# Ledger of designs, part 14: miniprotein binders against Phosphatase IMPL1, chloroplastic (IMPL1)

Target 1, 311 residues: Phosphatase IMPL1, chloroplastic (IMPL1), of Arabidopsis thaliana (Mouse-ear cress) (q94f00)
Amino acid sequence: VLSEVSDQTRYPRIGAKTTGTISPAHLLEVVELAAKTGAEVVMEAVNKPRNITYKGLSDLVTDTDKASEAAILEVVKKNFSDHLILGEEGGIIGDSSSDYLWCIDPLDGTTNFAHGYPSFAVSVGVLYRGNPAAASVVEFVGGPMCWNTRTFSATAGGGALCNGQKIHVSKTDAVERALLITGFGYEHDDAWSTNMELFKEFTDVSRGVRRLGAAAVDMCHVALGIAESYWEYRLKPWDMAAGVLIVEEAGGAVTRMDGGKFSVFDRSVLVSNGVLHPKLLERIAPATENLKSKGIDFSLWFKPEDYHTEL
Below, E stands for the ipSAE of ESMFold2; O stands for the ipSAE of OpenDDE; V2 stands for 0.75 times the mean of E and O plus 0.25 times the DockQ between their complexes.

## First folded at step 10 (miniprotein)

Design e58M (from V10 with R58M)
Fold by ESMFold2-Fast, scan of step 10:
Structure e58M (fold): chain B 311 residues (1-311), chain A 80 residues (1-80)
Amino acid sequence: as target 1 above (311 residues)
Amino acid sequence: MTPEELLRQAQELMERAYYLDRQGDYEEALELYKEAIELLLQALRLETDPKERRYIEMRIELYMERAERLKEIIEEMKRQ
């Protein structure tokens, strides 16, 4: 059949096939309310005076992170008192017997926030049995004197929206015409040096590689179609849970950096517009396999003990 | 009608609107979003707790954002 030969499904979908007893619409409403409530806390803090002393900036970041997380937690618990929550600031809250795991990053891009640089976000994702079910990311744009937000959202199988409008990944089909994004952790180990080499190599063959500093923003930019790909080693579940679903529902592809099936608990992610994914893996997958041969640990991490998954 | 009852009915209408929207039934989805918004506005008029009022306002904002996009889609479809 013609549809079989034109099928472009090369990579397993990561989104949940069902959401159990809670409807996708209900999950969507709550992730959006949670993310927007956290974003209100962050927005109140964007124009606070920036103390150029590192101690003063650190206090502002920590206070904003904690206040944003508290606000998000209140919305989630108000709607679903028995769900399990994994937050960057709060750790694990609730009973691992829940099928629903909320992955919350109350302030993604803390260095950017500290400096007033306009690339940070509030990111809220909910997993059903280990698979992303619904997501929302509130991106901060503009910067000093003109702060504003863009809201991204998605449900598994429901598509992706930005400010209520349907979005899709780009159709760019050649790396030489692509704008790519990556990120770097604070540890300067073999994974860091390998990704610096990938950064150099891809800079030579593409239109450029950006390092913006907020994983949720980077993934949303791929979903929006203004960049073709994002990859990074050593992201945590709260860094990825929302953004990966938004990319997939915008028509993109999501894998580990070795090309294997992705889960939110993996230590590497490659997202793309889909059509470029195989070409990106030609360079990225061998580099990732070489890291494994050097003893770099790519086992699952931050999965709550006894949390039931259908991975 | 208590605020709680109005909020429950608004959510039921929103969930129906979501599924119609997903199926491309934009005109019917829009009407259900409008009905849900009206129920939320009624709940807002009855609610006295500032925190609950803000929560209702945020739900209205979310429903209105999608409703405005549906209006745009419907108008574009009528042109074609």
Scores: ipSAE 0.734, ipTM 0.917, lowest interface PAE 1.3, mean pLDDT 90

Design h7Q (from V10 with L7Q)
Fold by ESMFold2-Fast, scan of step 10:
Structure h7Q (fold): chain B 311 residues (1-311), chain A 80 residues (1-80)
Amino acid sequence: as target 1 above (311 residues)
Amino acid sequence: MTPEELQRQAQELMERAYYLDRQGDYEEALELYKEAIELLLQALRLETDPKERRYIERRIELYMERAERLKEIIEEMKRQ
């Protein structure tokens, strides 16, 4: 397996160095089949009527999310009955002694899906001993009257693909020429207000900052080279596991927002094209350290009890 | 040969194609993907369960997507 990682990647790699007894190719096929199967469920729902009442929209989202999750779980279990699976909200299924942990987001960008806004995805990643081993994200594009999908995939050390074509991060080397992305959780606390300040600062010095609302899509856009960076506080493992590997294998850099080595179980992520990473950290890392000094908890979360990691 | 046996053989060919592909041996990789697709088509002809048939169809679609990209790469390399 050859790595297409660029010279711009100067931070510790997060991808698994080995995948144990299961080949990278086999893991890749299963993450791709799982994401494809979930995406077929979501595609059936994209043109369903959107009830204007909150309850009607909530029911459509919940039903689609559950159906997509069931479809993904069936593919994973059919291939690996003894693997551990972590779904959204921390739901755990399977053998806690497994070295393989599947991190599944059956519908990333639920608000966008509810409104028919074309920025949501199905995201499936698998970790080996805590490190991303293979990933696939199916992005929904176009919107009402012209829905379509883009499929992203990667294996650790195997490079990143979009619709079967190799992809690489951008070579943009100045923040003034960069298009950046961020996201905000629904909890309006010190982390939220700090990121609003970062949003304002970066809007003033870059070509602009986008808030699209689907973390897996945002990371895939960095990997594709159409944006230079994405950062967000308090993403869960299922939000990140696939996207971070796709960015790294496209030649990008992945760290915590304090610049430290990233784990899927960390509460902050900064992904970039690599060359801009130090410039972004000049502003982001001090802000993140200030949050720690104010008592904001950045300890690992959602790591399943008894899941063995090399972290 | 059973659908399950044919699918297993297709997976073995796909794994070999994957490694050749990553090494830049696109012509050899393409030939193995074609053989794997043919085995999956044979499995599909023998399979009677609708759910298993759809699973095999998704595998075929996945293999065909990469095979088509490899054809494009090979054609582009011949032009250059």
Scores: ipSAE 0.794, ipTM 0.936, lowest interface PAE 1.0, mean pLDDT 90

Design i11K (from V10 with Q11K)
Fold by ESMFold2-Fast, scan of step 10:
Structure i11K (fold): chain B 311 residues (1-311), chain A 80 residues (1-80)
Amino acid sequence: as target 1 above (311 residues)
Amino acid sequence: MTPEELLRQAKELMERAYYLDRQGDYEEALELYKEAIELLLQALRLETDPKERRYIERRIELYMERAERLKEIIEEMKRQ
């Protein structure tokens, strides 16, 4: 009942309050099996020779991405033939009347994967009526000669795990002691230049800002407590759906970069350890509001037509 | 018992184990995970399709990983 107050009363929780007719445990098992199956495909590809020609390298990335996606789709459809699935570039499979939307990134950090740089992941999230219900991310670590994985998972209200162990965000309470993460899109517009200025400013006042190149990995690092925050403009639902739930269930906070209530269909995300969230927003929110005044579009995107949401 | 029935019972036990785990009833959760793993192993012995066998193996691996963490938690709690 209402006698217990959430520590996250300052920021609305984004996780689904119910999962309907499918139990959280069942959703958890399927997101974990799906992510694990996709990761097995990626692991088989990590040691394949990197052809130095651009076309050859691009083909390896594309082939691995497609094979991972096919493997993940097979697991989801095997368990839930009537669910809606959203893949990269807005590809939609299934019935839009489904309350369950699977947001799949079969290979997050494709540039890193292409170069054998150890920061990429398989990310699988499932939403119930627009809100994250369960999530799993398989992170690739080590790099050439020593590849390994860490598996993250969460259910709404169920907490977050890494390799089966409960995890929690850091308790760092000063930006000066924080390790922060951000990322950049390919468009060099006002949002890009604004985030470059934020990168410069935060680099000066924190222990450092990383630009690792895989959003799901970056969010899982916040959840694990080895970084204090991650923010980025122009992330798509498949980039965010799993990672935001894992952060929230590890005790972190999730908002838009203007401080508003977040949905996976928003075009900006700020995740943090919670205690630093207001301090980060003091710098980030005004910059984001200024972008709106310059005409940068922050309307919802990649929400499947007719998908019912309770945001 | 058919493979399908074994898989159904394993899922039921896993769901119960999950809720006990969330409530901090780690010893009871561990016992249910162990029972679920045993049912999955029985299903695996009956399954002949390589793809279905691999799917069951992945489920066993997931259950075993959480069971091992629960053993560690239980041992740590006894020390405190």
Scores: ipSAE 0.750, ipTM 0.922, lowest interface PAE 1.2, mean pLDDT 90

Design i11M (from V10 with Q11M)
Fold by ESMFold2-Fast, scan of step 10:
Structure i11M (fold): chain B 311 residues (1-311), chain A 80 residues (1-80)
Amino acid sequence: as target 1 above (311 residues)
Amino acid sequence: MTPEELLRQAMELMERAYYLDRQGDYEEALELYKEAIELLLQALRLETDPKERRYIERRIELYMERAERLKEIIEEMKRQ
């Protein structure tokens, strides 16, 4: 199901035009099974005791991340033993000869998970020749005393679902009525300073800007229509691969923050409900171009060596 | 039939159901999801390994969720 966007500038679609020899339906089932399996591991860990000592919280996060990753990898390999996998931290499994690249974030929003703050997810996307083909994100909601999950999924050209129901981006057509989301990396450089200024400017002209701390959740909230846009510098492929497809299939728009055609290997992303995309780019694109002129590197990153793409 | 054969047939039915669903052929898609679920339930009854059983249960949960949404869509269409 492709959502209609009547009054906006059309942006190039990023979803794969074909999935080769493996059907979109089969890829969808496997991304959903993989994300669900990882989420079961995370759910077992959400009520474990939290302590403020550095090692205690770090060990819980690391152990949960590794166990979730192992569970996800097992599902992927069970179904597609010859596919290429890119995990969190940039670990690569398999040979670059595969057209299928699985981008896995076994625990997105690790700081939130560590504190029991209800904004983290398991995110699984699969690319065909560099383009998103299928995606699933399992969002953790509720928080302490009432944990639950909400499952998002999409295939290229197939529309987006939340808990089995078709979803669509919002129809909000003015920034003044928009709820926006952004995130910040740990490096306090020119990109960080620039995004702080964007945060300030957009807070002044919109209903507010949220900083929730899990990119996959933030993108899914745009797809669900409860927020109008999300943008961030320096996200990695595993942070973006699933969420961008879910947004696009819910009828949203996805570009780089300079307005150019997006790939999951780019270092900036702007997702929106589509109709607001040009208005957001009027402020964001000049800021991003200025960062390029100051020497901030926006070249592709984390693309596996020799992975064949149609980007 | 072996569990392996049942799981393979369930996937084939699901693939067909998926494409009918995308085309708006909700009633035919629902019937294929129901058939796929029945095959998965048969596989689950034959499977003894706890890990494989949980894998099949997750597939059943995914198919049932979509089948339930399709029932709601069909019921709403009948009211119109």
Scores: ipSAE 0.725, ipTM 0.916, lowest interface PAE 1.3, mean pLDDT 90

Design m62I (from V10 with L62I; also named W2; at its last look DockQ between E and O 0.94; V2 from the best seeds 0.00; counts 0 for: pae E 3.1 > 1.5)
Fold by ESMFold2, look of step 11:
Structure m62I (fold): chain B 311 residues (1-311), chain A 80 residues (1-80)
Amino acid sequence: as target 1 above (311 residues)
Amino acid sequence: MTPEELLRQAQELMERAYYLDRQGDYEEALELYKEAIELLLQALRLETDPKERRYIERRIEIYMERAERLKEIIEEMKRQ
């Protein structure tokens, strides 16, 4: 009798238990529309000349980032005028009494975008009382002469889609057969050094470790089942909110890098196909605990003080 | 009907289609997605503002993507 029960995950779910007063379908439509509208701005920009001067590339990135953010904000405000918004460029906007917080990265992977390297995205997530409720990531693929996009989406409890097709994480059950992904910030601090050592160690024991340069893209690749895991220290809420829900709704696992329950406001993330999560934590969690013992700050950050959460 | 009324009715149909889709009632969900697309096409024919036209086009793309995958699922279920 008990054998007919259940899909129990090893780790606490991070997605919202409900989408509140806004239906899952409505929230999904708006988050996907917002991400696609921002991506339209980015698509126009991928065809512009990329001279090699620092000023010219910096202006292109800045202009594209701001225009994408403005386009995304127009969609969100058109549909939900009083929602709270947290964006990389615009900071905190909206009604602080809202249960809904939009975490927007209008151009994830700006270095890749500047070079025309085909790994960048528009990432839009919405939290309900601190937990991801709906998400969309529009990924740019192909590169010069071949630009195209893929749209990932998810609602809490609704599964994950890519271009309207249900997706799932891989079934790979050995690290030696896994394709892994990580990222590094520009600050060469203790967290950076620790992750460089993790990178080195995992290249010895896995099929390979990629450093692709766009966090939302990396998480979507885990959700798609073409990579087995992604981890990084010190990401911001707008880097993580959409990708983590998409991984979870594709059947993956999401934790902090110490193995604890993940919040979008945490300073570390580990996502995986689930099967490999404990094996990855065997190496990652002790390294993260060592950073804590050295006084590296892993407390919540970028959480708006007035935003009500169930955290 | 106005474009606004057509868009509101399309959203109502999409909510019903989403529910049926999640329940595995794919044939009924597909019919509702097709109805929503038809309403959006009517709204697009009435809309003249370029930004609003693009907004409607993006909504059509969303429904079309899921509808195409549902057709594939239904075809696979029939072969079994």
Scores: ipSAE 0.421, ipTM 0.820, lowest interface PAE 3.1, mean pLDDT 89
Fold by OpenDDE base, look of step 11:
Structure m62I (fold): chain B 311 residues (1-311), chain A 80 residues (1-80)
Amino acid sequence: as target 1 above (311 residues)
Amino acid sequence: MTPEELLRQAQELMERAYYLDRQGDYEEALELYKEAIELLLQALRLETDPKERRYIERRIEIYMERAERLKEIIEEMKRQ
């Protein structure tokens, strides 16, 4: 039995080495509960009529984000009243002395949600000393008249699950056979332009690049093995904390876009099936180093000041 | 038993089941998840608060998904 030395050995693992005093099972249950609770709020909102004014649509997004986050926070606080929370809408909440940081995106893919496009999620990741320990992403699938969800989850060293079933990244070893994913932020600067050139290059050499519009979904599609890679600049910790763990636990690789060791507080991410990761970096890393040389900031961001990390 | 005590006991069983699953003791893990689900169903019968009921239902869903995965693994092992 040739031990398939999973190509995972090439890059530093991002997952926590331990979940501390709380069991991985207990963390996993609470992150799944939290994400599913937020997803119920989003599901109620997704069925609302969208034939409203632009303002009414913006209000619907904002109200859904806030209501989803509030519902997630209630679950987290009920189970772990002393944990630190980093939410997209709520900011930093809780005790900064906690080793546990919950990174919460109550609605990843707000544009997709607004339009009723079937690629958005609720994303909940918990860090132990800055490393992902457990994660859950509830993806919304189907679209109008056929809305459904699937739940991705993982624990550090636990494997990745979709609807309780074990998932794995693809074995695709050629870029020419790969389906890739990327995203674009709202700032159309040098980083955006660089990623547009990467999008062009990878569109030319691959089976295609998807631009789905929800980072947590995109990572879960890599973890599910239906796509081979995802990369993006300037994601926040709440966009990435769950998805990167799910990819790594599905057998994938996670780095910065320069190929460096990844933290959820980084301003670039590349996730892949592991096998393609070097070939992707041959193109992505020089482009990212060029941005750094132009003085684009790639320093850690949205890290709570008093939050202790073993990065 | 109170709903809270049943929830705590179900949590303890789930944690044990999780470790057994990691060890490859899938049959024993499956039985513990089934027992945990039964405790949660008992809690649900006693719980009258709609919010707490929905919390229990979500836990049942999670344990059912884990139990179903274990059944699939056990069935695959029996076919080898």
Scores: ipSAE 0.240, ipTM 0.671, lowest interface PAE 1.8, mean pLDDT 92
Fold by ESMFold2-Fast, scan of step 10:
Structure m62I (fold): chain B 311 residues (1-311), chain A 80 residues (1-80)
Amino acid sequence: as target 1 above (311 residues)
Amino acid sequence: MTPEELLRQAQELMERAYYLDRQGDYEEALELYKEAIELLLQALRLETDPKERRYIERRIEIYMERAERLKEIIEEMKRQ
């Protein structure tokens, strides 16, 4: 019976303990509607011609991103006109006195979308007083000639679903048998170099490390149990808010890359199937501490100035 | 009944279905999802605005996806 005890108990849960006056079920319905609405906009664009010039691809990405964001914002505002919204393209919208903060990524994996590579998503999360309350991610799969979607969702304490079916992280208990995922930021500094070395080291000791290029997809793959872990430095709140809750509710573990309690406003994330989390931290945590000693800033970021949090 | 009243009642039924589902009360949850879907279909028949119709269709799709999984779970439980 011990094998059925969640390793989540080893790490602080990040999901909101309460959602205030709005029920988890209501928040779930709206995050799913918002993500689905944005995904329909993206799906209309997946078969549009890809110009050979960077300028043509950039315009398609920007137009799709903005149209997806507008569609998502319309759903959120239709249901909760007084909530605060943090979107990648739109910045901060609404009343900072709201306990509810919507973190929206209307098109995660823009480079993949630009090339028609099937690893991108629409990601919508809602926080209650700084803690994830509900989440939905619509992942694009298949690629040219066979585009389709998978829909992920979760509520704090409510479990995680993929296409309406309950999902759980893998039971893989050895790094040697693990498939791992990471990503790299655009700045090529000490954090980038350190993560390249972690990539090399983990590639040598695991079944492999993937670099797919869409954080929300990567986290959902851990939740689905088709990969054992994902880590990355310097993700923004909209990159993480939905995916971290989906991992936690699928039975996974979520921490900072130093092993500390995670907040959506932190600059590093390590998600895993739980059982491998301590083994991953044996290598990742010292590397992260070394970055702190070199002056890399891991303070909270992108938290709206007056947004009240109970972190 | 107005589309707005039907949509509100469907949400209330879905909310109850959600809590029963989380408790593992799959048969009771499925019946409430079915009732919610029926109300959404009625609202869809009354709605003329294309944007509102699509919004209702998305809600139906979301409810149907979980209802289909619940049917599968219930059938498997009965086989054993």
Scores: ipSAE 0.793, ipTM 0.932, lowest interface PAE 0.9, mean pLDDT 90
ESMFold2 (binder alone), look of step 11: mean pLDDT 85; pTM 0.821

## First folded at step 11 (miniprotein)

Design W1 (from V10 with L7Q K51Y L62I; at its last look DockQ between E and O 0.77; V2 from the best seeds 0.00; counts 0 for: pae E 2.0 > 1.5)
Fold by OpenDDE base, look of step 11:
Structure W1 (fold): chain B 311 residues (1-311), chain A 80 residues (1-80)
Amino acid sequence: as target 1 above (311 residues)
Amino acid sequence: MTPEELQRQAQELMERAYYLDRQGDYEEALELYKEAIELLLQALRLETDPYERRYIERRIEIYMERAERLKEIIEEMKRQ
């Protein structure tokens, strides 16, 4: 029991110290309801025939994103009409004076969804004063002919769950035994090139690096203990807000890729099982510092101007 | 009781169950989740709106998943 506590103390916790006036249980219920409601919309769409033109496929993605977000927003507004919302599609909605910010990705892994590849999710995270307070990710698994979901959820200090069962990060302490995950944005610039070199290096020294294509899924796989780490540049707050809390509450570590204290408004993330985190940073941090030295912007982004944060 | 009042009471029980679970009072937490589920089932029997019905069903699913976890914990504690 005592030994699991030691490695979590090495990095600042990203989770909220309090959930404010709303109970963790109530927040958890609503984030799960919201994510599951969005996931039902996505499930209906994933079963539609994909024998359509490229334009028709793009339209299906866009229509699914919007319909999923609308369904999530309805649940959030039903329970918390005064909360601020940051959605991928809808942007900033609600009262900027709220301590609560809902970060919503209605469909993480749109390329995977479009192709029917089983790695995409609905991601809903709620921040209290800029720190994740509760989270839910509904991952789509199986693929064509066998679509199913599993629901990840967490509260700050409440632990992480998968389908209501408590989950934990792996105990793998060696990179050579680790299965790692990374992602790549659509911009093929210096950050992309740097991460390609990291991908090559980690592919050489580990059991492999996966490139699944959905940030929230990738983080949930670390939280589930089936992968040891995930990192990516230039994720948005809605890509990260749920997954980072789920990893931390599963006993993992969350930092920037430079090893600094993480905020969901950062332009880099490294999540891991905690044990490997220093060893990963030995490689990732110098590469990230090199990008900074080249003038790549790592300032906070997509933070609502009027949203109060205790970062 | 209205469906809304039943849902509110179920939420109050769920919140108490959550705190009991965190305290290690798993048996008491489990009973409160069972009671909350029963209230939601009553709400579902009274609710005619398809959206509200599905909303209640999702809440039942969440509480059932939590209750199942607690059963597993309690069973493991009895084996030790």
Scores: ipSAE 0.519, ipTM 0.832, lowest interface PAE 0.8, mean pLDDT 93
Fold by ESMFold2, look of step 11:
Structure W1 (fold): chain B 311 residues (1-311), chain A 80 residues (1-80)
Amino acid sequence: as target 1 above (311 residues)
Amino acid sequence: MTPEELQRQAQELMERAYYLDRQGDYEEALELYKEAIELLLQALRLETDPYERRYIERRIEIYMERAERLKEIIEEMKRQ
């Protein structure tokens, strides 16, 4: 690498410049408390029977989602009664004039949870004026008879941690040595078809592409340095808010899949160890531009109209 | 001192420990985490509401995890 620099700021930062009137340490503690509290609910449920009727399994997932979200909301409201809250299960609650928006996924990877497949998480992120300020993800690992968790966390400018230990993305500098991850939504539209093509093509070039089934987990694996990249179309704010900050604070890069500056309200994301980001975009960005030329809109999705942002 | 006031004092110590940790002052950060945990233990002894008690217990667990990792870092530095 003669003319290039390994500059971690090659792409615009996506984390907040400040945490406002609440200190980084305080926000970090509350996101960790919230995520761990939701994860306690999920942990109670992981050993319940799954070889029951489809209705019974669907109820288990729904009940667990609701209970996890309620537990998370209790922690957030106890600490910050006036903050805006966006949750997968509970919609928008709070004072629309707040600078703080909590993006909550009480159970990321619900299909995996339903099957007892060990890749799901509780994901809690808080935005300050539209940008991630603090994050925590509690990942479930091991599987039946062997369940365990590990906790990822980050604050903007404070670095990324796993179980209190500083973590960093990998140093892998060649796609042919990279382990990649992607995901697919349930809608079999043009974005889905395009990503199936990307999946096949990258499998031919890399050490493999995984489809694990939980966006927050996938991004934490990039931050931990055990995978080099993750991308997906059409995610929701609560799928992405925590994971993207954790990747950035671990030294990684975060963009839209067209290479543009990422916002939590965007409908595509590419995260990587940074070094590989331009090479990944060489194939991913043109595919994304082609989708946009067909009228697929990847711009801001579901930003509360009165919520102040710097976007 | 109420459980709420003890928790506020513990949080102030935690915030100072957090910044010391970032500066590499691991031994001083560890001592502040230990003091913060003692304040949370006092708050827990005064608290009677089961939900509030579990909330304080989770805070203690988080602070203990941070303290334990600091101990490991300090021991690694001694061996190197």
Scores: ipSAE 0.568, ipTM 0.868, lowest interface PAE 2.0, mean pLDDT 89
ESMFold2 (binder alone), look of step 11: mean pLDDT 87; pTM 0.839

